# VH-VL binders against q96il0, part 3

Target 1, 167 residues: q96il0
Amino acid sequence: APERGAERRDTAPSGVSRFCPPRKSCHDWIGPPDKYSNLRPVHFYIPENESPLEQKLRKLRQETQEWNQQFWANQNLTFSKEKEEFIHSRLKTKGLGLRTESGQKATLNAEEMADFYKEFLSKNFQKHMYYNRDWYKRNFAITFFMGKVALERIWNKLKQKQKKRSN

## First folded at step 3 (VH-VL)

Design t7
Fold by OpenDDE, look of step 5:
Structure t7 (fold): chain C 167 residues (1-167), chain A 120 residues (1-120), chain B 108 residues (1-108)
Amino acid sequence: as target 1 above (167 residues)
Amino acid sequence: QIQLVQSGAEVKKPGASVKVSCKASGYSFTSYGISWVRQAPGQGLEWMGWINAYSGWTNYAQKLQGRVTMTTDTSTSTAYMELRSLRSDDTAVYYCARGEFYDSTYFDYWGQGTLVTVSS
Amino acid sequence: QAVLTQPPSVSVSPGQTASITCSGDALGDRYAYWYQQKPGQSPVLVMYYDSERPSGIPERFSASNSGNTATLTISGTQAMDEADYYCQAWDTSSDHVVFGGGTKLTVL
């Protein structure tokens, strides 16, 4: 049985977005797009009296964000590398250099690039299918916990109103 | 195996010219660019410029404009760097490196270096 | 002309983690590249595309980029890692290659 070569999980550097929101912020902050994933990171607000359910929701959202950042960072890097290799190979086949005589970067036409995109998508189709599946699962879970938190908040408000009426 | 082999050490007088060669092997010569980088004794790396081996297009560091000429011979897979009007501060080890890619510019293979000494 | 700034020297004990920083505007949206140079030898590419290792480079070498700062990290530093390290970037505005000033790593 041929030893399945350990797919070196290229651990995309966890680009911890150094986006630090203002300390006095009472809401979630959205950072600039990450260099690798092109996704905007969200810094989640932590309430002073965070309930266990709210904490669980926050953690789930954070984990899902990190998962998305890592996936797209890796995917974009792979795409960039393969695209560069493709262009380089095609230019070579066409008997062209990387730069024209005027010093401009040589380019492939739209049709040639369409072939690259088609091949890339085909090659990564299964990966994208799994991603989409997991994305839906994670977001469903988040939505479910959002509902629970909303109910908890309503219940707490009702209890407070009852206590005020009894005093 | 990819290799860049440079010409031997040179001793020149101020005002003279030097031409260093870099013979490439183990890859398609015209598919990449050749950069030249120099290093003065005890100093850091200084990029001099690069040449596209296919088109012959060149880009030189601003500091060396007018004094440096880079050329290639595709028949022999050899790059050349000529530096004119030599000064004492041109004393350095000169490296050729394979370094032009489509969207990236880095140097994955280097020559062994050529010492050029400019002395009166 | 774009400039990359490195610390002139870094010292570490064997087995410790060494970190070498490189800062400059050219690194904001561009990849950083790292080279190792031992005395009397040609530079060797040790990191490319910010965090990718060429074949033959040990796993103890890693790199990251945040904003305008690239960092080369050597975990479990060995005596053989003593060398000069240079960062490099491509300035797309000038179409020039820029090197950092170099960092001498000493393993004590």
Scores: ipSAE 0.555, ipTM 0.827, lowest interface PAE 0.9, mean pLDDT 91

Design y3
Fold by OpenDDE, second read of step 4:
Structure y3 (fold): chain C 167 residues (1-167), chain A 123 residues (1-123), chain B 108 residues (1-108)
Amino acid sequence: as target 1 above (167 residues)
Amino acid sequence: QIQLVQSGAEVKKPGASVKVSCKASGYTFTNYYISWVRQAPGQGLEWMGWISGYRGDTNYAQKLQGRVTMTTDTSTSTAYMELRSLRSDDTAVYYCARAGFDYESSTYYFDYWGQGTLVTVSS
Amino acid sequence: QAVLTQPPSVSVSPGQTASITCSGDNLGSKYAYWYQQKPGQSPVLVMYQDTKRPSGIPERFSASNSGNTATLTISGTQAMDEADYYCQTWDDSTGYEVFGGGTKLTVL
């Protein structure tokens, strides 16, 4: 059995946005859209006195962002690849080249491309369902921790006020 | 193994024409483009154009339009580049290269190259 | 027309890291490709789509592309890495392929 050469799944480079916020940023910074995912990365601010709960929230947000970046980077790559393969195959069937004589990318009309989109969505339906499910789970968790952090901050402020009244 | 084998060195007079061949093997010729790139002595790479191995549609660098003709013979998996009205500044090594298809950008890169053909234009 | 600018030469000692830059307007929004050319030889593709290595290219070769600059990095540079290196991209308006001016890497 010829060893099917492991198609090295060209994993989209983990789109760690190389965008570095200004060093003096005291708030979350939103970067430009990532080249691969087209998602804007968020650089989360780290407070000097970050509580364990705040840290956990920040990490969860970071992990969720990385998950999103990776998902969409891969999805966009897959989409682009399959789209181009589709176009290529159809153009060949029509006896056309991949580029026009002027060097422009040969394309298919909207009607021809409709078949591609339908097929692509059908093939990726389950993947999108899982993504949506996980997206909600992650965001629910983030929201939950945001609530906890908010309560913690309120409690800490109340304690500080009590200490100031007793002195 | 994928190979591009080019014709031998040519010496031409100014005003003459030269035709360089590039025989491709080891892959389906009609699935790829062939690009031509030249390099003058001690200079960088200059893209000349490409041709489809399937339909033979072409794109030429503007600088060479009217003087260059690229053709293919699918039966022999051979690409040809003809350069007319040769000048001294056309003295270069001419390379054929297979254009790999970048699916993300729908652009091409050159993943396999011929050995090059020296064309000397001298009076 | 897109123009790619490379330093004419870079020198490194064996075992050091060589960095070759390629600058072009909005190059980071496109893909950069890199070619190695040794004297008297044909160019060889060493990097494609910014960061991808073709089969047979050593892992010491890496590349990045952001902003207006693509960078080819050779870690642990060896004598055999002495060559001319060319970056390449495309022009969106013409569809033309564009090469940089090339960088001569010397391993001292």
Scores: ipSAE 0.018, ipTM 0.595, lowest interface PAE 6.1, mean pLDDT 86

Design z4
Fold by OpenDDE, look of step 5:
Formats: sequence, structure tokens, C-alpha cells
Structure z4 (fold): chain C 167 residues (1-167), chain A 120 residues (1-120), chain B 112 residues (1-112)
Amino acid sequence: as target 1 above (167 residues)
Amino acid sequence: EVQLVQSGAEVKKPGESLKISCKGSGYTFTSYWLGWVRQMPGKGLEWMGDIYPDDSDTTYSEKFKVQVTISADKSISTAYLQWSSLKASDTAMYYCARGYLDESSYFDYWGQGTLVTVSS
Amino acid sequence: DIVMTQTPLSLSVTPGQPASISCRSSQSLVYSDYNTYLHWYLQKPGQSPQLLIYKVSNRDSGVPDRFSGSGSGTDFTLKISRVEAEDVGVYYCMQGTHYPFTFGQGTKVEIK
């Protein structure tokens, strides 16, 4: 009995983007699209004199990026898997093989695939609603911390200028 | 990388005017302040004054208030130190330095210096 | 103006030996926020000044651990635990608590 090769479930690696920016970067770097999520990873610059508030902002941006990468990597894998299962099921129902007589991968027509897309979107609608909600919450928090950092910088400048007036 | 690049060495006569420059790069020029520091030959460091390039808020040491003018052009990230009439006693090295962002009032980056020689 | 007084003005040190430089201010350098804005610079021969220590005891980036700053109020000290050949230069204390900013006279450190 031929040992059925265990299909290595390509679990989306907990993908710390292997994108390494140049060591002397003084700015944020945007990497190429990730192969699973199709999102471009960002490597955030760490200033030498990062304030605690700036650090918190940077960490929140990083966590939000990682959350997005993981969500879309998993969503794309689920989509690809369900699409393949749908195609195989439909071909089987039609009495068609997985390969054509010419040895090409058998495909469904655009109309049949439209049904898959509608069903997939309907099934994942709630998931996408939660994603969008959480996306807005995270971005609102980021924007709030950006405002705090801006205020901190203004305040520090004002304190420095206050020394001029005290004499 | 943060850099302050100053104009080249100057040789002048007494009574001549002079304007030297300090160009900042590698940072947001208007978010920081700049100081000018004099060093006479074989002597210590003397703070002359400082400027905030964003609003041109300038402060002078009383010793230098009438002797020099500090200015900045934020459009080209450049600060200036100028004399209307040089004296032989103005012979010195002049440094521009970036002031740190907060209230700490230290200079974290320095220009290479501009040597000014005033001789008859 | 705040007068900054450094002692000694010149120091000749054998490599590997410790060095200590004192800086005294004519008045307290404690600001209204209870911070002390005393800083140390090194000017190596033929170079621009470089920051060593800020706010009494904080080493700037890239400054070796052999450098340490201490002090309070009016009395401050820069210590070098083991002097190296690269430590040759003139050391300056600076107060940033009050305008005008003022420097010490400088301490020339030389190798024996």
C-alpha cells in the first residue's frame, strides 16, 4: 500500500517578514509584498533617542502590521483551500476528471466561479465586518498616539524656550 | 545620518563684513534649534547664541549681542552667523551645533567648524 | 552669568590609569523641574567637540562605559576608569540650566 505522503499543511508561518532593511536606515522601510498576505511589510525606524511615547506608538504600529499580515495570510490560505475544494467538488459532480485529456488542470467556467465568490463572501461577511471594526479601532489608537507624540514634541520645545524667558 | 556642514575657512581684513553658514541634513531642520560656539585660538568654548529656525527665535550672549547676527533660512536648512564689521579679535574657530529636542539644552551634533582669520 | 570652574586644567595620565575631572558652578544647576542640566564634551585634537555625558550622568550613544559622570547642585565630576590613547583631548563641562550657556575652561588630558 503506497504510503500516502502527508500533505504538509502549509500553515501560514507566523511570518515575521524576513525583510531586513539596510542597517544604516534613518527612515521606515517598505518591503516587497508578502507571499501569503500580499501586504507590503514595513520596518519601522527606531530613533536613538526614542521617547517612551514614541516607543509606544512604534510598538502599536508594529502590532497592527503583524495583525494585518496574519489576518490576510490566513484569509488568503482559507480562500485558496476553499476554492480548490469547490472546483474539485464541482468537477466530480459533473463526472469530469481533475485533468483534461491534454493533461491541463481542469477549470470551471466564470459563471460557476461567480457562485463560489458569492458564497465565499457571504460566508465570510461577519469575519470581514469584525476585521474592519478592529482595523478602525487600531488606526484610531495609532492616530491618537501620533497626536500625543506631536504634543509631547511641542511641549518639550516650549520648555526649552521657557528657559530663555526666565532670565 | 545627522550632519551639520559649515562653510569654508575665511580670511578677512578688519572692517569687512562676513557671513558664514551651517547647513543641517538628516533631520527635520525646523524641529530642532541651533547654537553657535566660538573658540579663540588655544582657548575654550564660548556660547554665542542660538536660533529656532521655525520661527527665527534668536537668543544671544550679552558678549555677542551687538557683535554678530544669527539667522536661518529654513527653506534650505541653513543657519548663518554674520558680522557687519570684523575685528582682529574675531579671529577664531566658529562651530554650529544642534540643540537636543527637549529642554535638556545640550548639543548632540556639531559642525566641522569654520576658521575665521582677521588680519591687517 | 554662571561661572564654570574646571580642575585640573591639565592632566597627564598613564594609559590604563583612571582620570578624574572636577567641574564647579558658581550657583546651583538645578532647574525648576528639579533636573540638573550639566553636560560634558570632548574635543579631540584637530576635531570638533563631541558630546560625552548629558544631564550629569547619561552617556551619549557610542560613548564607552569607561566614562562616567556624577555630581549634584554645584559640584560635578567626570571619571575615566581606564584612560586610553583615544581619550586624549580637551574636556569641557557646560551648563544648560540657565541662559547664557557657559562652558568650563577645559581640561587637557594627555598621555604620559
Scores: ipSAE 0.486, ipTM 0.807, lowest interface PAE 1.0, mean pLDDT 90

## First folded at step 4 (VH-VL)

Design a1
Fold by OpenDDE, look of step 4:
Formats: structure tokens, C-alpha cells, sequence
Structure a1 (fold): chain C 167 residues (1-167), chain A 120 residues (1-120), chain B 111 residues (1-111)
């Protein structure tokens, strides 16, 4: 019985961007684009006196970022794989080699590639719909918490001013 | 309907390993953080581990840190807990629990649990 | 101990009101982290009863209410019913442990 080669699902390595901001940074840092997702990671600043609400916001932002990185890394990998397969299949059907006479990688014309893009989008439509739904939910939550944090900060500033006036 | 079904529990000797699984259905599994919570016989609830929706972030209780590993397969709607170097004190009913909505640090859905007994 | 402190047991007659306290520390409830409450019947999984100090999830009766003040949270059950006999657990987050923490649990009996 031929050992069905376990298709190593090349799970995109969770490319934890090795971007380390300076230790003395008091603000969020944006790293270079990730090689898999092409998204720029953000290193979130942690205040010394971070409130529970600020912590919740930060964690939510971090988790959302990780979610986005993973989604796009996988999507880009899938896209690249399917694109290559499509090109190879079409070239084979045409009786063409993978390389031109000049040794260049054989490519398909724009019209043929348009068919690929259309098919790819159609095939992944549902996936993109779910992504968009979740993206909106996450960002709505983030925005909501940003508002709460802003209000908390205002309130704390007002309390401090009152205490200074009473002394 | 949201369903969480734990499996993989059983009787094991101290120092051995066990892997628990939780099968999720009725919701978009990849959208939620997941947790393991355990309950020793006749005792209270103890949080064990958390994993983010993407699996990029994990956390553990001190009691299991370095011994347990939480993981997930979003393609299979499955949560896992690899338990190594098991101790008698790890004897408990293990629940998988879903995070509530984004930004809430509560657990809105629980499985029925799987029993892990560590005994010589 | 990384647990929130609850009374071991609380009892009341049908129709009465009972209150369960949950006392934390400066690193959890006292730090401003939200408290959540769970109900657990014998041999059943826990059920979320109250989230975010006072929010009732869908399907939870109005007789259940939560509050928080300082380092203490409270669950009040008004109009106690026989079906309310269960274990109740509070839950929060502890910043010093970077962990979720549960209360010791309270057994509610209906007399």
C-alpha cells in the first residue's frame, strides 16, 4: 500500500516579526512589512501605569494584528501556489515549456491571467466575506475600547485637577 | 448551536503525557479565543491556559507553566492541550471554554469536560 | 493564594434575596478588572451568569444582578427559586499573575 505522503501543509511559519523596538520607546513602533503577509507589524507601547481598560485595548489590538498577519500570510501563500499551478497547467496544455528559449520563466499573457484572478476571487469569495465580517467586528470593538480609554483618561485628569485645587 | 466537546481524558501515571482535544461547532472557531479550565473532584474552577483566535498568543497558569502546551487547528475547528509531566494534582475535569465577544475576558460557552486522573 | 475569596455557602428561603460576595486584591478586582459570575449545577458545566460586573447575558433571569465596589464584587439573587440551588463562582483577571482567577466558589442552598 503506497504510503500516502502526508502533504506537509506548509503552514506559513508564524513569522513573529523579529522587529525589536528601542527599549526606551514611549510610543508604538511600526516594523517593516512581513515577508509572508506583507503587513507591517506594530509593536504596541506598554505604559508604566497601564489601566485594565488600556490593557484590554492593547491585547485586543495585538490579537487582531496576529489574526490579520496569519490570514494574509496564508492567503498570499495559497495565492502564490495556485497561481504557479495555474501557469504550469496552462503552459503544459499549450505544449510550452516552463522556460522560454532565452531561459526566462515562461509567463502567460494578461488575458489568461485575468481568468486565473477571476477564478481565484470566486473560489475565495466566502473566505473573504468572513474575513471582512470579522475585520469589522474587531475594529468596531477596538474603536469602542479606544473611546472608553479616552473617557477614562479625561476623567482621571479631571480628578487630578480637583485634588490639586482642594490642596 | 454552539457546541464544545472535549475528549482525550483518561487514567495516567505520574510523569506521563496526555493530549486533550476540544471539537468546536456552531460558530466561527477562528474568530474566538479559547481556554482550558479545570475542576478537581469536589473543588472549584481553575483557569489553565488561553490561546488567541489566531494562535499567535498563549498564556498559562503558573501551576502548569512549562508542562502544558495549548494549541489549535482552525481548519479542523479543534483546540488541544498537550499535558506533559503529569502530577497527581493535575487530576481534574478539564473544560474547554470560549471567550465571549472581543474585549470581554469572560467565558460564554463551555464543554461538558473530559476527566483526567493521574494516579500511580 | 491566587483565588478570589467567596463565602463557602449561602442559604435562603424561596422568594428571599441572597447575596454572594467576591473579594479580591489590589492586583485583580482592586486594580479595576471586571468581574464575571458563573452558575454551576451538580454534574454540569459552568454557565456564564453575569459578565463585566453587571451585564446579564441573554437567557439569564432579571433576578440575578451583579455589582462591584473597591476590591469586592457581589452577586445578588432576588426571589430565590429552587432551581437556583447551585455553585456560584466569580472570575476576574490578575495582573500580577497574568492569569484569569476564579473565586473559591459558593454553594447556594434553597431551604
Amino acid sequence: as target 1 above (167 residues)
Amino acid sequence: EVQLVESGGGLVQPGRSLRLSCAASGFTFSSYGMNWVRQAPGKGLEWVSYISSSGGSTSYADSVQGRFTISRDNGKNSLYLQMNSLRAEDTALYFCARDTEYGSWSFDYWGQGTMVTVSS
Amino acid sequence: QSELTQPRSVSGSPGQSVTISCTGTSSNIGAGYDVHWYQQHPGKAPKLLISDNSNRPSGVPDRFSGSKSGNTASLTISGLQAEDEADYYCQSYDSSLDAYVFGTGTDVTVL
Scores: ipSAE 0.653, ipTM 0.864, lowest interface PAE 0.9, mean pLDDT 91
Fold by ESMFold2, look of step 5:
Structure a1 (fold): chain C 167 residues (1-167), chain A 120 residues (1-120), chain B 111 residues (1-111)
Amino acid sequence: as target 1 above (167 residues)
Amino acid sequence: EVQLVESGGGLVQPGRSLRLSCAASGFTFSSYGMNWVRQAPGKGLEWVSYISSSGGSTSYADSVQGRFTISRDNGKNSLYLQMNSLRAEDTALYFCARDTEYGSWSFDYWGQGTMVTVSS
Amino acid sequence: QSELTQPRSVSGSPGQSVTISCTGTSSNIGAGYDVHWYQQHPGKAPKLLISDNSNRPSGVPDRFSGSKSGNTASLTISGLQAEDEADYYCQSYDSSLDAYVFGTGTDVTVL
């Protein structure tokens, strides 16, 4: 694909009764789309009382985001570079100029460009297969740790409830 | 088969620099974080440095902070450790180790190590 | 440099059980971070033996078991065999150092 559209993954603010100051964030931040990957990075909040399990989840999400952003940045740049090289090579082979009579970049018709897209996908098939496998593995791991964190938080609430009943 | 092969060790004078390499094969290198761990002769294991799968995050033991730089080239399946301002206490066998980020934060595959000796 | 504390050595006869302790602090094991164990034979690289306190990776005999409580983790070798003679290291994460930390190492001798 020529470009992956911008995607937004909402990270809800941490539950707080009052506004947290911008300098000392109480929630994850979603940044602007990266120029090369077109993905919006998440800037993760680190609470003071982060449990070891919560830290593992945060670092896993952080490293998965870095991995995903790097993959798509590289693929988008490679796609753009190879597309221009393909067009240039085919125009030269046909004895055509790189610019039209109006000065616009010369290009190839849809049938000719389809050859590029097929070649690009074929050339990168194994790379994309490994990316998809790893993406699913990472997403599964993140979901698993999210569940473990949720259970940990429920357990902590139950311990507090039992303590209040004793008092 | 997962393989990690370290190289670049040798004898070097204090204050000089050395660069270690680790060649990875048998797995998708760009999907895993990597570590350097060292072992002084007759001593135990000491963690040295970590780098995330993309290279976007690094960390270092206090003993090497500011002197060592971990890096990676995912296109060449290679991990590096640039060691500057070497001291006698840096003398050790240096291992590269694969991080099991997916839930464990343990080191599941290790190389054989490359020996670094810092002496006059 | 923070280290996890292990006994210098333990020994046992073939078929007996030995237990290696690994003691940390409130910034590592005591904070709830997992403990992992490595076996290192002479002249060889370490091998992951136990992960996440008690998980045995594929290919690790079931005579190896691990546990953790409070600031202390334990590795138990049941039915000790000659090939178990090696150095053993525990490892965890320390939040105050933002660093992985290893234990001091334990030399296991089979008599």
Scores: ipSAE 0.310, ipTM 0.717, lowest interface PAE 4.2, mean pLDDT 84

Design a12
Fold by OpenDDE, look of step 5:
Structure a12 (fold): chain C 167 residues (1-167), chain A 121 residues (1-121), chain B 108 residues (1-108)
Amino acid sequence: as target 1 above (167 residues)
Amino acid sequence: QIQLVQSGAEVKKPGASVKVSCKASGYTFTNYYISWVRQAPGQGLEWMGWISGFSGDTNYAQKLQGRVTMTTDTSTSTAYMELRSLRSDDTAVYYCARGIPYDQSKGFDYWGQGTLVTVSS
Amino acid sequence: QAVLTQPPSVSVSPGQTASITCSGDNLGSKYAYWYQQKPGQSPVLVMYQDTRRPSGIPERFSASNSGNTATLTISGTQAMDEADYYCQTWDDSTGYEVFGGGTKLTVL
């Protein structure tokens, strides 16, 4: 009975980069670009005495990273697939094969491809608009929490200095 | 596993309000939108609005403006839809659904089980 | 407001190909989505972004978008495919989601 090759469901891998930073790292690590999103994943350092604000900031950064990875992975896949379908459809309409006589992949000219790009941009315009909006909101929130964490750290340092002067 | 679990059926009088809940699990709640869709008996699907799980931004169908309020609780990963000034024509099954077509590019990929709201005198 | 028009009903014999159309202004410049709804059940996404099939949806389901018409095609239609089918898109001006009126598919 021939082993039916398990068609690898192109499940967009849950974009958790398998990049494991060294256990002793006290810093955020940047991994190689993800093969689907082309974004470099960041492994966020977790301090031993993480404050509630630091934890909230870290979680927000992690969630935002996941959001970005998912968006761009899906966008790149969509673009590649639709581009291929467009090329195949146009070649078929022209009565051309998918390969040239020289065995090369048949391509469309720049003018024909311009139609694809126009259509693709039109279909994805609203998506990009909402992405950009949410991107700004997320980054604003991250920046805001970064400020709060910075202030908290300053305050804690001042308290420690006062305690040392009183002893 | 990704799930959306809605609150139970409601019976209301005309002029009353109803609040339906939708608890999400199995994914990062803040990374998606929740849409609400209703279906009157024997009728088609009617989109009511969406809410961002991150920002709480909302967009409501014009027909429901002023009567509908959508909210989220990120701590419990729960979305809420409140419909006020209920009428007999608001009798429907109400669904929550994950995502919007222009966000994650997957449309409404997960749906709640639906909540029947009956408005009767 | 964008309006999507579907035939109210389509009938097909078992094993035959069913085609359900969805027409709307500027639908060619947008993505179409398709949902299956069986009686007493929640809608299920069967096609997304015009031609893409979610995991778990049978290969007999396909879709296309040409001009202002999206088409859901079910090849080798089975009795279990009897359901209501809805197309969906968005309105660029309002950001509203728009559903078609639905098509009842009957397998005779």
Scores: ipSAE 0.770, ipTM 0.881, lowest interface PAE 0.6, mean pLDDT 90
Fold by ESMFold2, look of step 5:
Structure a12 (fold): chain C 167 residues (1-167), chain A 121 residues (1-121), chain B 108 residues (1-108)
Amino acid sequence: as target 1 above (167 residues)
Amino acid sequence: QIQLVQSGAEVKKPGASVKVSCKASGYTFTNYYISWVRQAPGQGLEWMGWISGFSGDTNYAQKLQGRVTMTTDTSTSTAYMELRSLRSDDTAVYYCARGIPYDQSKGFDYWGQGTLVTVSS
Amino acid sequence: QAVLTQPPSVSVSPGQTASITCSGDNLGSKYAYWYQQKPGQSPVLVMYQDTRRPSGIPERFSASNSGNTATLTISGTQAMDEADYYCQTWDDSTGYEVFGGGTKLTVL
């Protein structure tokens, strides 16, 4: 299972285009789904006069995005690999080949696949519970820093108004 | 290149404390946990606990509860393990290792070089 | 609490297949991991998630996990494979990481 193998690409046909961020964007923007995680990345805007607090918030959001992409890329790979191995193991137990007469990969029906889905969910249940806990902790921290940035901006505006009035 | 670099060897007397550092580089520190694992001379690996690089949440082995404190400094990408009220049977090599503790999709994939702590009167 | 039991030693001749077992209650319902440790060195991950091999680990290393037993298998065993091997999993109720007692692989 590769880690950090995700690369940002658009969903366009092969060889036609690559994802191109807008030039001189003044806002965060959302790109196409990542190849490995299937998540849409946020491309973060960096203002000219970014405060240390604003920088901390942006880095926190960037790191959280990376963490989330890595988790789902790993889960998608694990799911795909274990599904294929389960199918091949059950086909071998039945004495069947790995390919149909048409040359396509042999599969199991939905009833047979239910065993795989149950096993996978059970084996990975605790992982997803702790992922959710960490996800909420990260989003709480992001929200907290968003609030701090908002207060910093309000205070700076009030200080500017008081300075102009006294002059 | 991912690296975990630990502080140097320590010699301590019974009843003292020791604090071992583990400086991480080459990856986003806050996206991983650090586990501490010790190995007494000629013995196997013993898990001590883990700490989240993001939240600082910890989980300590029952045997060590009350004697161990793990912390992080995210500004320096450094994890710390402090073991108090040292005994002679705490003599061991102490390792830090990177991982996600209750679901190691990649296992403990990177280990520090180890720190020998000797407890002797 | 989960307990992982390994044989204390395994001996094989060069070129033969070594098998190291790791027994634990219902271990097959969790992922198992394997580490190699040579004298004076840090452990190195050699298998993860039951059957997965990290990049850089030779294909002669393989592993399985079913029922109560995980098994590390080294085919075509070489002198450089002589080391201590530890299995590892977790305990669902506590979140503790659990290591086996270790197995010394000797290549005679």
Scores: ipSAE 0.686, ipTM 0.853, lowest interface PAE 0.9, mean pLDDT 85

Design a13
Fold by OpenDDE, look of step 5:
Structure a13 (fold): chain C 167 residues (1-167), chain A 119 residues (1-119), chain B 108 residues (1-108)
Amino acid sequence: as target 1 above (167 residues)
Amino acid sequence: QIQLVQSGAEVKKPGASVKVSCKASGYTFTNYYISWVRQAPGQGLEWMGWISGFSGDTNYAQKLQGRVTMTTDTSTSTAYMELRSLRSDDTAVYYCARDVSYGEEFDYWGQGTLVTVSS
Amino acid sequence: QAVLTQPPSVSVSPGQTASITCSGDNLGSKYAYWYQQKPGQSPVLVMYQDTKRPSGIPERFSASNSGNTATLTISGTQAMDEADYYCQTWDDSTGYEVFGGGTKLTVL
């Protein structure tokens, strides 16, 4: 009896496409859209003399990116799965096959699909509300740290100029 | 491996406070919430509240408002739950759980902390 | 506040199908989650988002949500499935998480 392969839960592989930027890049690199989240991953540059504040900013950006990738990968997978289940259920109820006479996947009309979207949005409303709230908070924090890093860099440049004038 | 490790059992007198810790490992602490759930002996599960690992925002069950405080230390990936003005009916096993999808599911649980309130 | 109602106990013979219901107002408009708790152990997530099964949970576990009732189904129930089962959802107005009263499953 062939061992029916355990359906590996499509845990959205943390397959951030290891788009390895060229080693010599002094800039952040944007990868192609992830197949699950549809978000473009960013590879953050690490400067040789990274300040503690710069490191904190980079870490916050990385964590926020991971958070976004995970959220949307899971959300898209959930949406796709529930949509398929809804279509199959409705087709079955109608006594229709999963395939048309032409061999294409049978689909529901726009009105029937509207019911799916309404239900899906209703069930996911709270999740989306909390996501949006956290999205704003994270971006605010990132912006705040970007400002701090900018000020630190200005200050360091001024100190270097003063030292050059004193010599 | 994802783990939540809680502090040991506590025995307290009525009117005292207890602070339970929950150390998280194996995941990015700031990307999830921690929920606290308690269970009195022979009773069901009771949700106490959640805390954001990122912002420290909290939501407490109405029954516990004013008596419970949840905090996090992101540097140690540790969540804390403090319950004040302890009563005999606060005797329970207290669980921390990783809250996925903003309070929808608890996919990982701590081992539980027994808190006994006795005169 | 949302209230989830479960039967206090369900009994099933080995190899038979166990069904545990969870009823609540507007439960059909929300996701249901299920937890298994064995004596002296922490709860374990066995079903999430109405019908989804976590990795490591046996295929004999399934769940459905129809109207205002979620149902956990255990096909081919085994002695190891004897436990307390809790359904869970949230309250949209407060953001509170809500557990059912729990169901003791006995395998006879």
Scores: ipSAE 0.806, ipTM 0.903, lowest interface PAE 0.6, mean pLDDT 91
Fold by ESMFold2, look of step 5:
Structure a13 (fold): chain C 167 residues (1-167), chain A 119 residues (1-119), chain B 108 residues (1-108)
Amino acid sequence: as target 1 above (167 residues)
Amino acid sequence: QIQLVQSGAEVKKPGASVKVSCKASGYTFTNYYISWVRQAPGQGLEWMGWISGFSGDTNYAQKLQGRVTMTTDTSTSTAYMELRSLRSDDTAVYYCARDVSYGEEFDYWGQGTLVTVSS
Amino acid sequence: QAVLTQPPSVSVSPGQTASITCSGDNLGSKYAYWYQQKPGQSPVLVMYQDTKRPSGIPERFSASNSGNTATLTISGTQAMDEADYYCQTWDDSTGYEVFGGGTKLTVL
């Protein structure tokens, strides 16, 4: 087995959206929920006269969406895999099969599943705490740049009005 | 292809400082943390700390608190680790690694930078 | 601070199963990670979150984590598997990362 270019960890499939906004749209578009993250992607409009500050804001929003999509896609996959492993292990301990007599997957009741939910939360608690902190930091940054863009647009309108009156 | 490319080997005297760079490519730098890990000759791996590619927030190992500074330059997708007041026991290979789980998981590593501290 | 204890070395013949242990207090209540390091090279992640294998790592690598012990298992060991192996987790009280001391796997 060659070790070149194959060192990536197993991750959820990329959140490539199948939604295509209309060509020459002048607005951002919100697509359908991503299959893996369950989050709706935004397809950002790039205006013809986008300022450097507006470009920085758009890139910040794009990067934050990518980060958020990847986090929840990975956590949903991890949760699903570990849930099935837990159920499988507990059914074997009880001497039960993986399928009911009707052929449906055997499950555990809500009381039996409580141990899984507690274990999963405990193992992932620190990760979710840092995720929440980073989520707020990113949203603060986005809001800050939105304010800067708003001020830039007001200033440009005042500059245009001053030039028109001098003509 | 995801790559972390580090600066070249350094030879330093005790009391000096060293600054190692780690240039990332092939992924969105601001969406991941960078951890720094060192390995003294013939020894195991020792975690030094992490830095957020987004905020520049850091978390340093207690042993190194006060001597280490980690920074980023998001415009060049580069992380830096500076270690001050060097001692002979700081001689090690210094690695940067992409940190995908807030210090839990290091999926891609730089090639390592040998720092030798000798009188 | 958490401590991860690994045997200093493990020797196996080609084709045999290698078992590398990693012991730490309450390790089974956390995720364990495994790294392979060949001489003169950077570490490579070979197992993550107790039992999961990254793309490109052969299926002969497997791992488990329960109680105080995580175990990396390499079935059908090959000469190319000769390396140092490190386990890793975090310290609950500080949140700092902790590596085991490493295990040298020799394939004779």
Scores: ipSAE 0.678, ipTM 0.851, lowest interface PAE 1.2, mean pLDDT 87

